# VHH binders against Diaminopimelate decarboxylase (lysA), part 38

Target 1, 379 residues: Diaminopimelate decarboxylase (lysA), of Deinococcus radiodurans (q9rtk2)
Amino acid sequence: MSLSRHALQDAAQRFGTPLYLYDAEELDAALWRVQRAFGDARIFYAMKANPNLNLLRRYAAAGVGFECVSLGELLRAEAAGAGGERMILNGPAKSDAEYAAAARLGATIVVDREEEVVLLPPGSRVLVRVNPAMTVSTHEHLATGTARSKFGLTPEQVPGTLAELRDAGHEVLGLHMHIGSAIEQAEDFTAAFARVTELRAHIGGLSVLNVGGGWSLNADLEGIAYEAHEAARVFGAELWVEPGRYLVASAGWLLTRVVGTKRTGRNFCLVDAGMTEFLRPMLYGASHPLYPMWDALATEVWDVAGPACESGDLIARGVPLPTPQRGHLLLIGEAGAYGASMSSTYLSRPRPAEVLWTGHDWQLLRRRETPQDIWAAEV
Short names: E, the ipSAE of ESMFold2; O, the ipSAE of OpenDDE; V2, 0.75 times the mean of E and O plus 0.25 times the DockQ between their complexes.

## First folded at step 21 (VHH; framework vhh_7pa5_2)

Design X6 (from W3 with D99E; at its last fold request DockQ between E and O 0.88; V2 from the best seeds 0.00; counts 0 for: pae E 2.9 > 2, grease 25.6 > 24.2)
Fold by OpenDDE, fold request of step 26:
Structure X6 (fold): chain B 379 residues (1-379), chain A 121 residues (1-121)
Amino acid sequence: as target 1 above (379 residues)
Amino acid sequence: QVQLVESGGGMVQPGGSLRLSCAASGFTFSKYRMSWVRRAPGKGPEWVSDISYRGKSTYYADSVKGRFTISRDNAKNTLYLQMNSLKPEDTALYYCAKETWEYPNWGYDHWGQGTQVTVSS
């Protein structure tokens, strides 16, 4: 744990709960690890992990580009000062507005299907996404490189699509691949890279190979980097990477407050954060480290439950905790990715504030929404 | 075994300065947050300051902000506390403490023996 317990208490007092917290030092450290491992590869932050504008500005200042998967994300990247070669538009179902924005901003567009050949703005800079049809070790909703996935072209489609793109006058840079998120096995990358490099015989050399991201938090970055560089070398290509979760997950926490307890069929530790603030446990069955910021005479087994009137609104099941009391603080780790970004206003619950530990103080990155913010657009 | 040894305490007049040090051994110093905690006569322990693994992040109790500076040298396995503008109310036994977030440990898993700081006219 990188954060000060006392600083956390201060944050709760100043900004309330639930509260997203980030550590600038940890953000920097994660980026440094990627830079160190991948060397001269170009880094594009997959901002869907956490699109907070302050974080984006930080990355922009560090020379990191942005992989964007929506119009909103393109505009966020623009707001952060990015443009041109530092922006990528990706997505399986791009809108006309997204194509137009990409053209305006000079973003590289990732072609996800053959049909896009005739949809692209004139003279687009493009990558073709390849689905290597691999079986990967991850949650099915996070597996983007399988045969059943809605993403990318088949290897068989790639040569013809590349030719059509060139004939249409587009600048074809190379290939894109992304086999999934939270990949646990390094061998999945090796196999995927091998499959893609088989295309060399058919399509020739490339300017760019974008190998995406999807690295687990404990991934062997050096090993992955080695394989990725080798794959790029086969094509004579520059290597691009798209880390998202890896950059921000461990550098973020969700601070929640115990509202009360319930002892019925099970012991429930009731907290003020739930599915509307942090969706990963419910959606992916994700387990996150919990740090009770209290002590007690007894330790018991508890379910940590949020305030939503949903049976599935559980952060954790059957975890040992010191006996909680109303007012106690509970810190949830690895919440810097797909936490705030996936938060919702379900139940008319305002989104939490977000703060950054700068090393000496808390910086507000996002104010807590008011209920009125939620229905501001309603007539 | 983990060992923390404080030094640098003494007697000073109000407005004076002291620099405390804590020599750490028996664990990978650079992987742990560290704190200074003090205990004044007749009072319970009071957290003073803490510092991150890398020494880049610091936090202070309101009572010492602007006067005390926590730092560390990971190469020397040493924690420091520079105390300026000392006040009589700073009189206490000062402890170096190794922080922990691991269950079932709470707060700190190791303490030194402490070094006495006395501020009096």
Scores: ipSAE 0.840, ipTM 0.942, lowest interface PAE 0.6, mean pLDDT 94
Fold by ESMFold2, fold request of step 26:
Structure X6 (fold): chain B 379 residues (1-379), chain A 121 residues (1-121)
Amino acid sequence: as target 1 above (379 residues)
Amino acid sequence: QVQLVESGGGMVQPGGSLRLSCAASGFTFSKYRMSWVRRAPGKGPEWVSDISYRGKSTYYADSVKGRFTISRDNAKNTLYLQMNSLKPEDTALYYCAKETWEYPNWGYDHWGQGTQVTVSS
């Protein structure tokens, strides 16, 4: 943890709670680890993890491209200053507006299904997404590389689709793959890469092999990078990678304040953030580190609960904490990915502010929503 | 055995400068945030400054901002505090402290013995 306790207390005073906080030093460190492990591979940040425009501008300034899954994400990449060669449009159900925007911007389009051959704008730059039909043994609830996934073509469909794309006049760069989510071990990629490289005999060389992302925070990046480069070498291809969560998760926190406690058979520490601010614990059963910013003589077991009138609004269950009191600050870690980006205005709760620690001071990245912001589009 | 040893204190005139050092041993210094904390006579402890484990992020109490500079040399396992434009109000025993987030401790799990800084005409 690189953030100063005193700077955190200052942030709570200046910006209120709940508050998303990011650390520039940790963002830079995560990018450096990817660059070190993957060498000259092109890095495309999967912005769905955290699309805050100020974070995107930092990545664009560092030469990082973007993987986009909607019109809004393409437009965010454009607003951040990325050129078309640093943009990828992915998704199984692209709209006409998304195709048009990708063509205007010069983005690379990832073909997810055979029908797209006739839907693409003329002369598109394309990758074909292949599903290597690999079952990932870690985090099976988050796995996307199984045979039943809705993403990508089967290996059997790939040669014909590539040929049809070339015959239609498109610039076929190569293949895209994405094995799963939260993958830690290099060995989990080995079988998938082997299945994809078997295509070499049927499709020849490629300009690009994009191996996606989906790395756990504790992933063996060097081992994964070695296997990814070897797979790209089989095709004579440039390697592209798409980290999302890995780049931002550990660089972000959610700062919350204890509103009170309740003892009704279980001990509840009630905080001012819950399912509308941070959905991951409720949706995935995800465990996040907690950092109490107080001390006490006694430690007991607590459930940390949010403010919603729903029994499932729990940040954490059965965690040891020094006895909390109203006004105490509690910091939730590994909240930089799929936190703010998955927040909602359920219960008409405004989205939190977001701030960045620059190394010396706080920079506002997103002002706190007002209640009026929530219904501004209602007529 | 974690050990923190401060040095570099002394007597200086108002407007003068001092450089404090803290030699660390018994733990992996580069993995921990560090702080300077001071205690003036008759007063409780006052946080002065802290620094991230890589040394790239620093934060200061308002009373010392612009006059004090915290730094660290991870190769030498040493924490520093450059103190410029010293005022009589800076007179205190200065401690370096190892930060912790581990239960049950909040704040600091180890302290040095301190080094005295006295600012007087």
Scores: ipSAE 0.525, ipTM 0.851, lowest interface PAE 2.9, mean pLDDT 90
ESMFold2, look of step 21: ipSAE 0.474; ipTM 0.831
ESMFold2 (binder alone), look of step 21: mean pLDDT 84; pTM 0.850
OpenDDE, look of step 21: ipSAE 0.790; ipTM 0.920
ESMFold2, fold request of step 26: ipSAE 0.467, 0.488; ipTM 0.823, 0.836
ESMFold2 (binder alone), fold request of step 26: mean pLDDT 85, 85, 85; pTM 0.854, 0.852, 0.855
OpenDDE, fold request of step 26: ipSAE 0.838, 0.839; ipTM 0.941, 0.942

## First folded at step 22 (VHH; framework vhh_7pa5_2)

Design Y1 (from W3 with D99E Y103H H110Y; at its last look DockQ between E and O 0.73; V2 from the best seeds 0.00; counts 0 for: pae E 4.6 > 2)
Fold by OpenDDE, look of step 22:
Structure Y1 (fold): chain B 379 residues (1-379), chain A 121 residues (1-121)
Amino acid sequence: as target 1 above (379 residues)
Amino acid sequence: QVQLVESGGGMVQPGGSLRLSCAASGFTFSKYRMSWVRRAPGKGPEWVSDISYRGKSTYYADSVKGRFTISRDNAKNTLYLQMNSLKPEDTALYYCAKETWEHPNWGYDYWGQGTQVTVSS
């Protein structure tokens, strides 16, 4: 782990819990790995993983673009200083406002369905998203490249759609593909890339091939990069990539405090973070590394449970922990992606603060919300 | 076998300076955070400073902040502690320690034998 235990303790004292923490050094390291592996490919951060403005500004300063899937994300990207070729609008159901904003900002628009041809702003720069109809090794809800998914055109639809886009006067750059998130098998990418390159015979060369992201944290980036570059080469295209989780997940943690314990049908370690702060365990059955910041004579099996009146509000099930006590700190790893971004105000629970370790001190990135912040828009 | 060997300690007058070194072997030094910990006579161990595996992140106890500087040379497998403006209360046996998250007890799995620092008039 990159973070100092003492720094973490300091953060808890200064900012309270639950608390999202990020490490600048780890952020930089992850980005460097991607840059090293993919070479001259253009990198667009899929900000849905973590849209914190301060993080976005860091990426912008590093020359990273942004893949946006909502108006809010477009505006965040703009606020971070991005625009034009550094911005992509993606999504299966784009609004008029999103099209308008994309046009205003000069963003590349990813066409997800045929009927978008007549919805696009005049003279748009576009990619066509291809659904390769692949089965991937990930959670069902995270699989975006399957035949039954709501994303992208079928390969059979792609040639005609490209032609229509060109006829309509749009600047057709190329193709987009994204087969899922947290994909564990590299072969899934190989197969997907093979599928998309079959289109070469029908559509000819392209300016851009965007292969999306979805890399697991342990992904063979060099291998994926090689395959991606080969696929791009088939089209004579520039390679674009859209890492999200890979860039931020390992660089973020959720710090939570033990509220108490319960020994009934099971042992429960009760913490002040739950489904409202960190949804991935409940929603995806995700397992995250846990780091108890305490010692005890005994180690037992515990469920780590949040404060919500929901049976499913568990951070972890059946994990060995030293016997916890009220006040102890528990650090949850790999929480930099889809942690804060998926947090909610369910139960009128304010979202936690976010802080960045700069290498020498903690920087506040987000203040802790108040209950009043939650209902500020209510009449 | 993991080995940590501290050096550079000695006796200095208040206001003086010392530079401690810790030579590490038996593990991939560049993959681990390192700390300096000191133990004064009659007192328990006190964390002094820590540094990230790449040396880009440093943290200090309030008692030494602004006076001590931790650094590392991964190519030489060496940890350093530059101590300036030394005070009598800095008198202690100084240890370098390898950090681990697998050991909650102080968060260290290996320690050196220590080097004595004495600050006295």
Scores: ipSAE 0.806, ipTM 0.924, lowest interface PAE 0.7, mean pLDDT 95
Fold by ESMFold2, look of step 22:
Structure Y1 (fold): chain B 379 residues (1-379), chain A 121 residues (1-121)
Amino acid sequence: as target 1 above (379 residues)
Amino acid sequence: QVQLVESGGGMVQPGGSLRLSCAASGFTFSKYRMSWVRRAPGKGPEWVSDISYRGKSTYYADSVKGRFTISRDNAKNTLYLQMNSLKPEDTALYYCAKETWEHPNWGYDYWGQGTQVTVSS
């Protein structure tokens, strides 16, 4: 753990709880590991993991581009100072406003379906998304409704689509792929890369191969990078990658305060953060490291529960903790990705503040919302 | 076995400077946060400063901020505390401490023997 216990205590006093905290040292370290492993590959941060403008400005200043999946994300990338050559617009159901913004900004558009050939703005820069696991029968009974079937073209559709895009006057850069989430080993990519490189015989060389992201926090980045570079070399292509969670998850925490305890057959540690601040445990059954910031003589098993009137509002179930008391601080780790970005105003609870440890002091990145902020748009 | 050995203490006039060192062995030094903690006569331990595992993040008690600088040399497995503009209230036994999260509490699992700093004549 890179953050000082004393700095965390000061943050709780200065900014209140619940509080999202990020560490500049850990952000820099994660980016450095990706740069070291992938060499000259271009890095596009998948901002859906954490779109805070101050984090985006940090990445833009480091020359990192952005993968965007909405108009709002394109505009965030613009506000952060990214040029269009460092922006990617992705998504299976792009709006007219998104196409128009991408054209204005000069962003690269990822073509997800054949229909987009006639929907693209004139002279667009494009990649074609291929799903190497998908077959033509995937449009039938075997894979209807799956996320894998929803995204990208089959390998068989790729050559025709590339030709149509070129005939329509678009700048066809190459291919995009994304093979999964939480991938640890190079071998998990081998079959997908092999399937994509088989296209070489049908489509020739490419300017760009974008292999997406989806890396686990403990992924073998060097092995994955080797496989990705070999795939790009088959096409003579520049390699692009799209880390999201990997870059930010371990650099962020959620600081919460114990509001009380309850013993009713199970031991409940009741805290001031829950599903509205941090949805991952409830939505995905995700398990996150917990760091109690107090001493006690006894360790017992506790459920850590949030403040919502929902029985599923649990941060953690059955975890050993020293006996908690009202006012104690509890730190939730690996909260830098899909934490604040998925927070809500359910129950009219204001979103938390967000702060960055610069190495010497806290910088405010997002003020805590007031209740009035929540209904400001209501007439 | 984990060992932390402090040195560099001594007597100094108010306004003077000292540089403390802590030689670490028996663990992978570069993986752990380190702290300086002090004990004045008749008092309990008081946190002074801490530093992240790569040395890029530092934090200081208000009483020493601007006067003390914590640093580390991971190649030499050594922690440092540069103490400038020393005051009589800085008189204490100064300990090097290694952070842990391996037991039920977040705290220090190993301490050195300490090095004495005495400010005034």
Scores: ipSAE 0.324, ipTM 0.765, lowest interface PAE 4.6, mean pLDDT 89
ESMFold2 (binder alone), look of step 22: mean pLDDT 83; pTM 0.839

Design Y2 (from W3 with D99E H110V; at its last look DockQ between E and O 0.91; V2 from the best seeds 0.00; counts 0 for: pae E 3.4 > 2, grease 24.6 > 24.2)
Fold by ESMFold2, look of step 22:
Structure Y2 (fold): chain B 379 residues (1-379), chain A 121 residues (1-121)
Amino acid sequence: as target 1 above (379 residues)
Amino acid sequence: QVQLVESGGGMVQPGGSLRLSCAASGFTFSKYRMSWVRRAPGKGPEWVSDISYRGKSTYYADSVKGRFTISRDNAKNTLYLQMNSLKPEDTALYYCAKETWEYPNWGYDVWGQGTQVTVSS
């Protein structure tokens, strides 16, 4: 834990709870690790992990680009000061407004399906997304028990699609790939990189190879970078990468306050944040570190539960904690990614404030919503 | 053995300066936040300041802000506290402490023996 215990207590007093907190030192350290491992590769922050405009401004000032998957994300990147060469528009189902915005901004568009060749604005800058594990099947819709990625083209479709894009007058930069999440080891990429580099014989050299992101928090970045650079070398290509979670997860926390306890067969520590503030435990079964900010005579086993009237509103089950009391502060770690960005106003609960520790003071990044903010668009 | 040893205390006049040091051994110093905590005569412990792993983030109690500066040298495994514009109220035994968030110790798991600072004319 990188944040001062006493600064956290000050934040709770000044800004209330629940509260998202970020540490500038940890944000900088994560970016430095990626830059060190990947050398001259271009870095595009996958902002879906945390799109807060103030964080985007910090990345833009550091020369980091953005991977965007919606009109709103493109407009956030523009508001953060990114130029078009530092914007990527991804997604399997782009809207007309997204194509138009990408054209206006000069963003690179990632072609996810063959139909997009005729949908792109004139003279678009493009990458083609390949899923190296996919095989063309005319009966995929009849397969039972098989899960398939909805992202990208098969390797067999790539040469024809590149040719059609060039014939249509687009600036074809190269290929994009991304086939996993929570990837730890370079060897997890071996078959994928081998499959993609086999395309060299059919498509020639490329200007860009974008290998995506999806690295776990403890990934072997040096090993992954080595394999990614080797794959790019086969095409004579510039390497692009798209970290999201890796850059922000460990630099962010959710600070909660114990509302009370309940002992009804199991011990429940009830806190003022749950599924509407932090969905990851419920959606993915994710386990996050917990940091009690109190001490007690006894440690017991507790379930940590949120305030919603739903049995599944459970942040953690069966965790050892010093006996909690109403008013105690409990910090949830690794909450910088897919935390605030996936928060909701379900039950008409206002979304939390967000603050950044600059090294000597707290900077407000997002004010707490009022109840009125929740219905402001209703007429 | 995990150990913290403070030094640099002494007697000074009001308005004077003093620099405390804390030598750390037996653990990977650069992986932990460190704190200075003081205990005045007849009082309980009072947190003074803390510093991040890399030394880039610092935080201070209101009573010392602007007068005290915490720093660290990770190559020498040493924590420092520069104390300027000292007041009689700063008279205390000053401890270096290693922060922890690990069960069963959720605050400080290693303390030094302290170094005495006395401010009087």
Scores: ipSAE 0.466, ipTM 0.828, lowest interface PAE 3.4, mean pLDDT 89
Fold by OpenDDE, look of step 22:
Structure Y2 (fold): chain B 379 residues (1-379), chain A 121 residues (1-121)
Amino acid sequence: as target 1 above (379 residues)
Amino acid sequence: QVQLVESGGGMVQPGGSLRLSCAASGFTFSKYRMSWVRRAPGKGPEWVSDISYRGKSTYYADSVKGRFTISRDNAKNTLYLQMNSLKPEDTALYYCAKETWEYPNWGYDVWGQGTQVTVSS
């Protein structure tokens, strides 16, 4: 754990709970690991993992680009000071507004389907997304490189689409691939890279190979980087990568407070954070490290449950915890990615505040919403 | 064996300075946060300061903020506490402690024997 216990207690007191916390030191460390492993590769932060504008500004200052999958994300990237080659527009169903914004900003556009050839702004810089049609070791909803996935072109479609794009006057840079998120098996990447490089015989060399992200937190970055560079070399291409979760997940936590306990058919540790603040456990069955910030004489098995009137609103099931009491703080780890970004106002619950540990103090990154913020746009 | 050994304590006059050291052994020092905790006569333990595993982050109790500086040298497996502008109320036995999030030991799992700091005119 990188954060001070005392600092965490102070944060809870100052900003309340639930509260998202990030550690600048950990953010920097994760980025450094990627930079070290991948060398000269161009890094584009997949901001869907965490689009907080303050974090984006940090990445922009570090020379990191942004992979954007919506108009809002393009505009966030712009607000963070990015533009041109430092922006990528990706997505399976791009809107006219997104194409227009990409053109205005000079973003590289990832072509996801053949129909996009006639939808692109004139003279676009483009990559073609390839679906390698592979099974990967991750949750079904996180797998983007399977044959049944809604993402990317088939390998058979790629040569013709590249030709059409060139004929239409677009600047074709190369290929894009992304096989999933939180992939546990390094072999999945090796196989995916091998599949894509088979296209070399049909399409020739490329300027860019974007291998996406999807690295597990314990991924062998050096190994993946080696394979990625080799794949890029096959095409004579520059390597682009799109880490998201890897950069921010371990650098963020969700601090929640115990509201009470219940001992019925199971032991429930009731906390003030639930599915509206942290959706991953319910949606993906994700398991996150829990750090109870209290001591007790006894340790028992508990379900950690949120406040939502939903039976599935559990952060964790069957975890050993020291006997909790109302007021105790519980820290949830690996919450820097797809925590705040996937938070909702379901049940008219305001989104949590977000704070950054700078190394000596807490910086507010996002104020806690009010209920009035939620219905501000309602007539 | 895992151990922490404090040194550098002594007697000083108010306004004086001391530098405490804590030598760590038996564990990978660079992987853990470290703290200084002190115990004054007749009082309970008081947390003084903590530092991240890489030494990039530091935090201080209000009572010592601006006067004390915590640091570490991971190559030497040593934790430091520079104490300036010492006050009589700083008189205490000072401990270095290894932080842990592992149960059943909340907070700290390794302690030194302590080094005595006495501030008196």
Scores: ipSAE 0.766, ipTM 0.909, lowest interface PAE 0.7, mean pLDDT 94
ESMFold2 (binder alone), look of step 22: mean pLDDT 85; pTM 0.853

